# Ledger of designs, part 32: VHH binders against q93235

Target 1, 248 residues: q93235
Amino acid sequence: IFMKTLDPKVPRFYGKGTIIGVNPGVGYQPWLKERPDSTLIKYNLRDQKSYKAYLEQMKTYLTKYDSNATETRECGAGDSNDDLEKNPDALPCRFDLSVFDKGCSEKSDFGYKSGKPCVIISLNRLIGWRPTDYQENSVPEEVKDRYKAGSIAINCRGATNVDQEHIGKVTYMPSNGIDGRYYPYVFTKGYQQPIAMVKFDTIPRNKLVIVECRAYALNIEHDISSRLGMVYFEVMVEDKPVEEKKEL
Key: E = the ipSAE of ESMFold2; O = the ipSAE of OpenDDE; V2 = 0.75 times the mean of E and O plus 0.25 times the DockQ between their complexes.

## First folded at step 10 (VHH; framework vhh_5c3l_4)

Design z6 (at its last look DockQ between E and O 0.18; V2 from the best seeds 0.00; counts 0 for: placed apart)
Fold by OpenDDE, look of step 10:
Structure z6 (fold): chain B 248 residues (1-248), chain A 124 residues (1-124)
Amino acid sequence: as target 1 above (248 residues)
Amino acid sequence: QVQLQESGGGLVQPGGSLRLSCAASGFTFSDYAMSWVRQAPGKGLEVVSRISGSGGSTTYADSVKGRFTISRDNAKNTLYLQMNSLKPEDTAVYYCARDYSEDSFGEWTYLDSRGPGTQVTVSS
């Protein structure tokens, strides 16, 4: 019996016409797997306990970026993780979390306390995948003002017309989206996955908002049916009195 | 080394049934979602069905929904595809594929490997 042996680090179904194709999935945090409504971010502004789990999840997620100087390297303008594919001794680029300091850091409780919650957006990892830049005149209109070559732009909107009316102002950190310098993904120690954060600045209180976030690069296709290149989640920021547990 | 080997293919009449198996080795089988994919003559690869590492989640292409059933035995490192009510349109080479791994944050790493495939022919 001939068994085909494959290198687990080399994609075989990658590319156009394959089952994987060229489209990465989009993920978000905080995602609480243990909750039946795992796609719902719901908390009460008046109850710190109600958003504690989300904060902890965010903190835990960001510990991924705790690295020492020996496991990552500083990357400047023009740098990328391309060397990782060619040089097994190359160090991955260090991700700078300071880009989230304007309202989406741990210091600000990721915006939850102030009623401006932040959500982390990431792409699922495809070995060897990297974003392809739009041509100068082919950038989608919805991200044209923020798009930067070498990055993956993110745009979030209400899933329905009603949701779009309620979602309010959204801030992207960084504005250009996910920094492409951290691509391609390689299975190596110390790799730091690039992320962006979305801040909901004026989301209404006591209303459920269904959010659709899309990632934008030339090689990212959006398909609603398969939800490729996009992610859905719900946000509800409540502002209600905390019911005092009657001491029995 | 990752190894996958399909078996169970063959010639069957329309309306018939086949059960495909895939033996896996060289990796922790339960940590990975697995898929059955097929390639018909002149067509691209099509995902037929997918199953999560634990087996708790399954998906099917619309074309096979209600007729095919994917399952796995993690203790045996084996993936299965029960194919019922087969149609001529199901004629293809069927491949077992390692699909993705999911980390503790629900993020996926796509890792694709496939076997040599097994031929399924549905003809009167």
Scores: ipSAE 0.404, ipTM 0.752, lowest interface PAE 1.0, mean pLDDT 89
Fold by ESMFold2, look of step 10:
Structure z6 (fold): chain B 248 residues (1-248), chain A 124 residues (1-124)
Amino acid sequence: as target 1 above (248 residues)
Amino acid sequence: QVQLQESGGGLVQPGGSLRLSCAASGFTFSDYAMSWVRQAPGKGLEVVSRISGSGGSTTYADSVKGRFTISRDNAKNTLYLQMNSLKPEDTAVYYCARDYSEDSFGEWTYLDSRGPGTQVTVSS
């Protein structure tokens, strides 16, 4: 049941003719290749088969983080990929999926079976781009409590007043958002793109919720008309009796 | 594997000319729009010019219009940037990039540059 498909698109052209002030696009998973024109995440809690495709998409997406110690390095606080642009022998930082173990891992079916679905939030890749930090007094109010220098904060809200009333509690993993130590983005074998997940802890049953998520760094601009710096998707978690199914 | 190799940079006096080349391999070159991007000292990346896969459509940053000409030779898998009437403000590292690429998850890479760039210095 769709009133309108919100398909966030990143323009195929990079601004009018310059990159100064360019925004990376924001993407999400699960996005199903089989339904490329739909941004709807819809399933029935009483029918495990109704969310199987989303689980498979999440699992497949995350396989790129299966680490090989010879292609990546461990990075701690304060480490970054700064050396990658000038040193062909430098190894990219390894992205650790364990940050998602609190209800957004395969072990928990990414929250789907508990009615608290997780959605991956990512930035489209711009070679050489890195986040610029807000000054303390300029951090947007939506993310002030969760913002940390060196990170790209994520905030998700309901797209309309009704959706804002329904979206409920959202848990951000990591709470600070996408970790900036994995920037700048460069193309080398072993590069691991940083991501975040959002978990919808109290989303209502049998109601369509239109979600808007935004990424926050000083050099990410937001434009509602072109949807720069943001992504839209819809979530509908049903709790309905299961109809008789034909065997396939 | 996708390879892009820039060449043709150097030191030139104001008002001079240079021609940059970018050798491409590892992909169907004519399927991709291509860009020249530059990074000047103390500034972020700037797209100076774009060209469509066929070569039929071009765009230029306002700062280089009328002075720079982008072109491509799809038979030789080569992208070019002719730079005339060079100014000190054109001093930068210049990179060749695919305008974008899309992976199987619908995620894009913008200005997909894989080469080391070529230094252009305009000074007397």
Scores: ipSAE 0.411, ipTM 0.702, lowest interface PAE 1.8, mean pLDDT 83
ESMFold2 (binder alone), look of step 10: mean pLDDT 80; pTM 0.821

Design z7 (at its last read DockQ between E and O 0.20; V2 from the best seeds 0.00; counts 0 for: pae E 2.004 > 2, placed apart)
Fold by ESMFold2, fold request of step 20:
Structure z7 (fold): chain B 248 residues (1-248), chain A 124 residues (1-124)
Amino acid sequence: as target 1 above (248 residues)
Amino acid sequence: QVQLQESGGGLVQPGGSLRLSCAASGFTFSDYYMSWVRQAPGKGLEVVSRISGSGGSTTYADSVKGRFTISRDNAKNTLYLQMNSLKPEDTAVYYCARDYSEDEFGEWTYLDSRGPGTQVTVSS
């Protein structure tokens, strides 16, 4: 692992009152605030109560995407948030959750009840940041078949060789990742953070899988030792008998 | 309800001085880094200076080093920018901004809030 020189004016971690640098952080949901030190997503397929908290977290997180908000506009091909830096009256683009309807919506319990859990991948909001496109010959191999100019591709893999053997089929929604039309983030009322979801279609039962997901744009640095441009979480989908509860 | 209100802008001649103030309310002021950010006509935002919650750590853009001084008074919930040796290129709207914040989902925002701004015009 190569050592990197840290700039004391551009810290590479987050927290109250720190400079995060020019690299947006990568986050995931569901992250349960009741267990803030844990990145584990663990539940039993045979016990609906074991995944109810994850469903509630996903639903609560997604409420910010109000389809009737008067503070946003519909954006089609060629539309973007580029105007927001220069025009304070411009409306930000509305983010449409319908892309998640095929297996990563509330209707399907975000894949949890079928053992195909969905995880939201997002970028933290860095003022004025926007993705820079790879040139055609510089697109990383991990995302080359899904990459689209103007997007931020997402790729998830097992953190170790064993995890990679177990992670199974992964579906990316949208396939090309996070749409860059929602950038830059600026001070604007009604701004809607773009997201992507990752569905783990064939994750094994009763095995812990450590997952690493990375975001890809030319101006997103990756560094495994400092975890730049990536996020880690663990998934454990159990399929075991529920112990009978005895009342006192 | 983060509230930030800048004051102290105006018209000055090159070489002059101004002192900007920012009244903060609606959050625990001393917990947050604060920034002064400016926007010249037709330009993007430039982070001019940054100060830690305690006031013990400051940084400055190269364009203002040695001329501007950021400070804060946590007892009065007030942020300051002393601007000396002003140049025409310092002409901008100056914003007081809350620097870094983290929400209930563990996601952070760098520059999550600003005031309405105060105009500084340096006319040769």
Scores: ipSAE 0.625, ipTM 0.781, lowest interface PAE 1.1, mean pLDDT 85
Fold by OpenDDE, last read:
Structure z7 (fold): chain B 248 residues (1-248), chain A 124 residues (1-124)
Amino acid sequence: as target 1 above (248 residues)
Amino acid sequence: QVQLQESGGGLVQPGGSLRLSCAASGFTFSDYYMSWVRQAPGKGLEVVSRISGSGGSTTYADSVKGRFTISRDNAKNTLYLQMNSLKPEDTAVYYCARDYSEDEFGEWTYLDSRGPGTQVTVSS
């Protein structure tokens, strides 16, 4: 793999005049590999079996942060993965998963049991890419209240007008979105990808809601036709009696 | 197995033209963005051009805009780069790159390339 042969600790230099603005894709979890063509998160809050696979996927995904933790360093407010460029021996910053403890942790079943499911939002990895901050007066209105320089704001809405009416209250963890300190991405074993979670606090029961989540940075462009800078998934939280399998 | 093979490089005089080709196999070619990237001696990797799966969207580095044209033939699983008005500063190894690879979580890493590259030298 061509890209892996390069120094993993030094961000790849995109020379002057290179294509700027390659938008990283937006991803989400839980995505079940057993249903690769499905973007539907559907479960019955009364049936643990129905959402078990989603929980397991979330757990598995988050385990990656524990697995390489020894190859990371603790980073304070003034630290970032930029240090990797300055010091080849530097370790990547450790991601703090505690930011999800309020309703989007494993202890809370990621909100699924309570009917307030959490979804992980991530950006696909582009070596050397980092978010560019908006100017204070240029922050998009939809994220203005939550935006913080140095972060990638996330905003999720209903894909259609009907969906928007149904989606209800959405909480973002952290509120500012994805922490930009973890950029740029580098090919190192210890790299921990920053993520945010979206919690659907008042999503309706027994209704399908198509969700559009967008990532916001100055160098992230949105295009609906190409789905650049955004991701779609569907959520359906059912609240129905569980049919008892008659033990024949 | 994803395979990429670049061809068409060579020595050309300033102002000359070359057409690079990239043969792709091992994946559904039309489903992926493709990119041309280059690396000059002593310099970092530079994305030269990008094209969408359908070919409907193209992007160019400022350094090559107006001179280079990226295209693709999905029926032939081939990516092209027409390079006109070549300059000495265009001298580099050119690589064809699939715009992303997917991991077990469905997340993408961009600019995955398995091609050996093709040398382009622009010199008088």
Scores: ipSAE 0.646, ipTM 0.876, lowest interface PAE 0.5, mean pLDDT 90
ESMFold2, look of step 10: ipSAE 0.448; ipTM 0.726
ESMFold2 (binder alone), look of step 10: mean pLDDT 82; pTM 0.837
OpenDDE, look of step 10: ipSAE 0.574; ipTM 0.832
ESMFold2, look of step 11: ipSAE 0.437; ipTM 0.725
ESMFold2 (binder alone), look of step 11: mean pLDDT 82; pTM 0.831
OpenDDE, look of step 11: ipSAE 0.538; ipTM 0.818
ESMFold2, fold request of step 20: ipSAE 0.359, 0.379; ipTM 0.698, 0.699
ESMFold2 (binder alone), fold request of step 20: mean pLDDT 82, 82, 83; pTM 0.828, 0.839, 0.846
OpenDDE, fold request of step 20: ipSAE 0.638, 0.620, 0.590; ipTM 0.871, 0.868, 0.864
ESMFold2, last read: ipSAE 0.394, 0.346, 0.378; ipTM 0.699, 0.698, 0.708
ESMFold2 (binder alone), last read: mean pLDDT 82, 82, 83; pTM 0.840, 0.836, 0.852
OpenDDE, last read: ipSAE 0.630, 0.588; ipTM 0.872, 0.871

Design z8 (at its last look DockQ between E and O 0.11; V2 from the best seeds 0.00; counts 0 for: pae E 6.5 > 2, placed apart)
Fold by OpenDDE, look of step 10:
Structure z8 (fold): chain B 248 residues (1-248), chain A 124 residues (1-124)
Amino acid sequence: as target 1 above (248 residues)
Amino acid sequence: QVQLQESGGGLVQPGGSLRLSCAASGFTFSDYYMSWVRQAPGKGLEVVSRISGSGGSTTYADSVKGRFTISRDNAKNTLYLQMNSLKPEDTAVYYCARGYSEDSFGEWTYLDSRGPGTQVTVSS
């Protein structure tokens, strides 16, 4: 949903340091709000119909990155969306979805068919917010091996001890997490929200796994009670015979 | 059409208090997070406080924590900001802003609309 940048009621530009004490939430996809168990990603490996809705949701979500060359710019190393705060004519950085080609792209059915489902992780949009880097010696241990300054590291684990035993190997794409070059978030046409994907490589079959994913930056606080800086969802990959609905 | 209108601003001495109000219309008020944001002279837009649709969750900037209180009356479609112990650095135009708590993808946007603002000046 592209917010109209021309709406006089929407601030167009924000300076540095404009948001103090605001912590972003974490979101995930696929999320099917029309389902009562909307936080549950459940499907049967043997039933393509069972995961079709998730695939469609993922595809639909990723269409927001369909941009033309006039709405976004290519950003290389060292680039950022900083100019968006000061220059109304600045174009936002184009997000490169190719980073997900190793098992989390549409071509691979986002890993669902193979039983290695991918989940999109995003941060809620806070105008003017940008991640603050950890000092090298202050990077949390759980993301230390993957952390890169300028990025928001993501770490997913089982919510409980049992879940942690079951979650198995998790791959992050990119490994460093959400690319910080796409911050700060500014209300501008063509803005592309940076995302990361989490791939569950060895998630067990026929078991419900409660997953907790946390985002890591110096200015991201983790609070379980408020769920700040983290998101919970459940994954269940079934491997069961498809019961032919006897058309009564 | 989303409409937000702030009121209650003015001139106050340091240590004084003000209460801002924001009248909202054109949307289901209780479905949205609401925020107060401010812009001081020569500075960028700062979010000072936000409140969930139900009012059950509030957040404050560190600079105003303990001094400001955000509240809402959903029956009146009104957002409030009680500002106590005001400081000169609180001088700014204060805006009422709407947040979108859940879009079609379940993602949140914390600011998507604002009013014209109300001036708050803290000076001796």
Scores: ipSAE 0.191, ipTM 0.583, lowest interface PAE 1.6, mean pLDDT 87
Fold by ESMFold2, look of step 10:
Structure z8 (fold): chain B 248 residues (1-248), chain A 124 residues (1-124)
Amino acid sequence: as target 1 above (248 residues)
Amino acid sequence: QVQLQESGGGLVQPGGSLRLSCAASGFTFSDYYMSWVRQAPGKGLEVVSRISGSGGSTTYADSVKGRFTISRDNAKNTLYLQMNSLKPEDTAVYYCARGYSEDSFGEWTYLDSRGPGTQVTVSS
């Protein structure tokens, strides 16, 4: 039922398909491997078993960022992976998960146990692609207050007017989105894909919410009919009693 | 560095069969999704089929589903495409291509390397 809003002619594995182009796709986690066709994140707040699979998927995905001091370097403001295109001995920038420690880390069950689930937002890796900045007066309104030159801003909204009423407060981590220092993507052993997380702070209980997230850079196109530059998923946080087995 | 070499193309009659091979070297073959991609005369590229690094997950374009079978032999670093019930519309240059494994929904396995291709011509 929850996939009813998807166009049946659009490939269900569009994110797993290959496109030939220069426009990065947008992806999300958690995505459960046992239900690869589903974009639904549904769990019961009172039943830890109902969200354990999402926690495990988040943890497994994030293991690729475990510390690796020999294949990456620390990067500060103004750094980038530009050296990798020019210098074969250069190391890619290390991605630091500590930015997620304020409610989107394993310690807080990525927000699931408190009914404020976190979702990872990522861009597919196109070799040599890097974000192009908006001019100061051309930054889209929905990200204007969070936009930083050199970065890719993220914005999530309800897909319909009803979903917008329900989606509530969304917290972006980092606030300005994905830092450009991790670009360009270069094929190298130590590369660490940058990500952002969005936390749904006030999502209602027992209601399905269809979410649309978009990535913002001048060279990321948005097309509603083909879903370019955006990703959709559904969230349903239930708060219902757990059935118990009766004693015989 | 990365080396991909297709073989097994040729001229076949409509309804015939052909098996393409791709020899891979210069990378850990089993770590990568592999694809067959084709380009018909005057057309753009079409992803025909994909296979996961282990071989456990496959996908096919609607135009070839039920007629083509992708497989791999990780011990021999070789990718295969069995092509049955060939049609004139299958005439194209077929490329063996390497992609990344992506676990996030909405991300695409993009192709970062291709071989020189092998010509398949289906004609009476």
Scores: ipSAE 0.015, ipTM 0.344, lowest interface PAE 6.5, mean pLDDT 80
ESMFold2 (binder alone), look of step 10: mean pLDDT 81; pTM 0.831

## First folded at step 11 (VHH; framework vhh_5c3l_4)

Design q1 (at its last look DockQ between E and O 0.53; V2 from the best seeds 0.00; counts 0 for: pae E 2.3 > 2)
Fold by OpenDDE, look of step 11:
Structure q1 (fold): chain B 248 residues (1-248), chain A 124 residues (1-124)
Amino acid sequence: as target 1 above (248 residues)
Amino acid sequence: QVQLQESGGGLVQPGGSLRLSCAASGFTFSDYYMSWVRQAPGKGLEVVSYISGSGGSTTYADSVKGRFTISRDNAKNTLYLQMNSLKPEDTAVYYCARDYSEDEFGEWTYLDSRGPGTQVTVSS
């Protein structure tokens, strides 16, 4: 789900000859349709039923990359979607889901079973928008160690000081964040939205943690009040005995 | 299925006028912001104008401000672009586009659908 704090209906930037939204919305998965107003990811490690819906949502979300794979092309590290704007016959780059194989794949139950849940971070699709790189000396400190030009760095922290103490170690997949080769967004059926995952490796049990994830590019503005360039969600990994329903 | 079909393009001299139309179907037209976008030869897709669902709010790119007027008739499911004082630099394929949509995952697309386009050529 994307944060709906910004009016998606109104372009925010008026450039010479173009109208572009200046700041992409940041979203996350899993988001459960049955709980549309909830930003809480809560489950019990001892109860598979409690996190099944999240797994299914993650699977369903990732299925979209398989669904239109035939309408994509294989892209190496040096390839990009840049030509899509000029060549209507060009195929968009296929997104590489293998980057999530280390603990955030379906095979690993996206980390939920092991108590290291993975969350998908995405940006909304703005036509013509692409990340602008920081200069080497202007990279924000919080992402400096992981930042790569051409990518959108992601950083997640606790929303409050208490949350920051609880959030623990966070792994980013890939480490550099969202790969920029898949930008810009274009009107094509095969377009695959690039994503990153964050893995909570040492999140405490039985504690609610409010998480703030920010996306970093030069042209991404951050504002807490308007929640620009960021998304909030809550994670609670419970470790409690499952009450056996006594079959009466 | 969302369908958009542009019409009204053609060849016009500099300073001339054209009126583009877009027929929309397959969705509740009035619920969506609509836009006109264009692609000139060798250039990327450019959004030139937006209009709200009710038609009460319009936005223009600086390059067309004061010359182009976007409007809509929700009863006819039709979007319009009145282009006045056309310039050679306005030469492009013009597309009618649905401004945004939210998918089943709660993700937004800006813009999500467009027609096949209509050619506008401004030349002396």
Scores: ipSAE 0.531, ipTM 0.823, lowest interface PAE 0.7, mean pLDDT 89
Fold by ESMFold2, look of step 11:
Structure q1 (fold): chain B 248 residues (1-248), chain A 124 residues (1-124)
Amino acid sequence: as target 1 above (248 residues)
Amino acid sequence: QVQLQESGGGLVQPGGSLRLSCAASGFTFSDYYMSWVRQAPGKGLEVVSYISGSGGSTTYADSVKGRFTISRDNAKNTLYLQMNSLKPEDTAVYYCARDYSEDEFGEWTYLDSRGPGTQVTVSS
């Protein structure tokens, strides 16, 4: 796995007198560590066993956001984690999962049982990094209608023309993406990494769709050859009869 | 379990020198970039320097460039920071940190582990 290698394409913390260092990578869930080389999310709507591992992975991942009043604080508009770098007693902002209650929570099986799977989108944890706003006239077209200053917008598209025709309607939660109040990341107990979710509302059955998701802030660069600022995964939602075990 | 233990801190006059050491265990030391990070009183964390697993690549914050030297001895699982020409602004708790790791969810954290720190105080 990458943590045991000196791969030159793996981001490192660097800086010319700053902490921001490198461009944050983009990750996704569910990613199953039992199949670490696979980015495929594949299941059969008619077979709950086929997506149970994805549900457990999502649930386990989200346990980090269980409420803890002694290690986090409530944050509203205009708040941030700025004080965490300088004050060891400062508390990080609490991340509230309720924004996902519209079909991307455990009670809806994160959309899997309805064929509208949700995928978590997250950024690497880089000490001192925080999003920088686009100027109003420089917001990329892909996110212009959803972008909000102070946030990191998310956009997912089909990787090829065929995938773009198949990916269908995508719902972003929150629609503006990841709120910047949870930045910067600091090495502090109780820190709650912010995330967004993407729900694939009308993804076709029995077709493989290659998805590319990108994170958008002025200081997030995108490079296709190194996959900076973006993540790829494949989704295949099958709707097939479940075959019984054979005997010979 | 990753264990990092800093030593070598203390009181030093301005212009003096000090050498910090960090003993590492619980992981394959030579596979990881290592960093020195400091926290001055009432300030946030600052990455002072980092070094590649082999020791062949080093980087320094502008505030310490030319005065501090990071090194490692992979046979002894030990990271070092030689600090010369010390200034009162170098007063801080210095932490030895593993530069990055991957967690069980495949997500990376830079500076994922650190020791308890060693105090460096530069005053006249």
Scores: ipSAE 0.358, ipTM 0.693, lowest interface PAE 2.3, mean pLDDT 83
ESMFold2 (binder alone), look of step 11: mean pLDDT 81; pTM 0.816

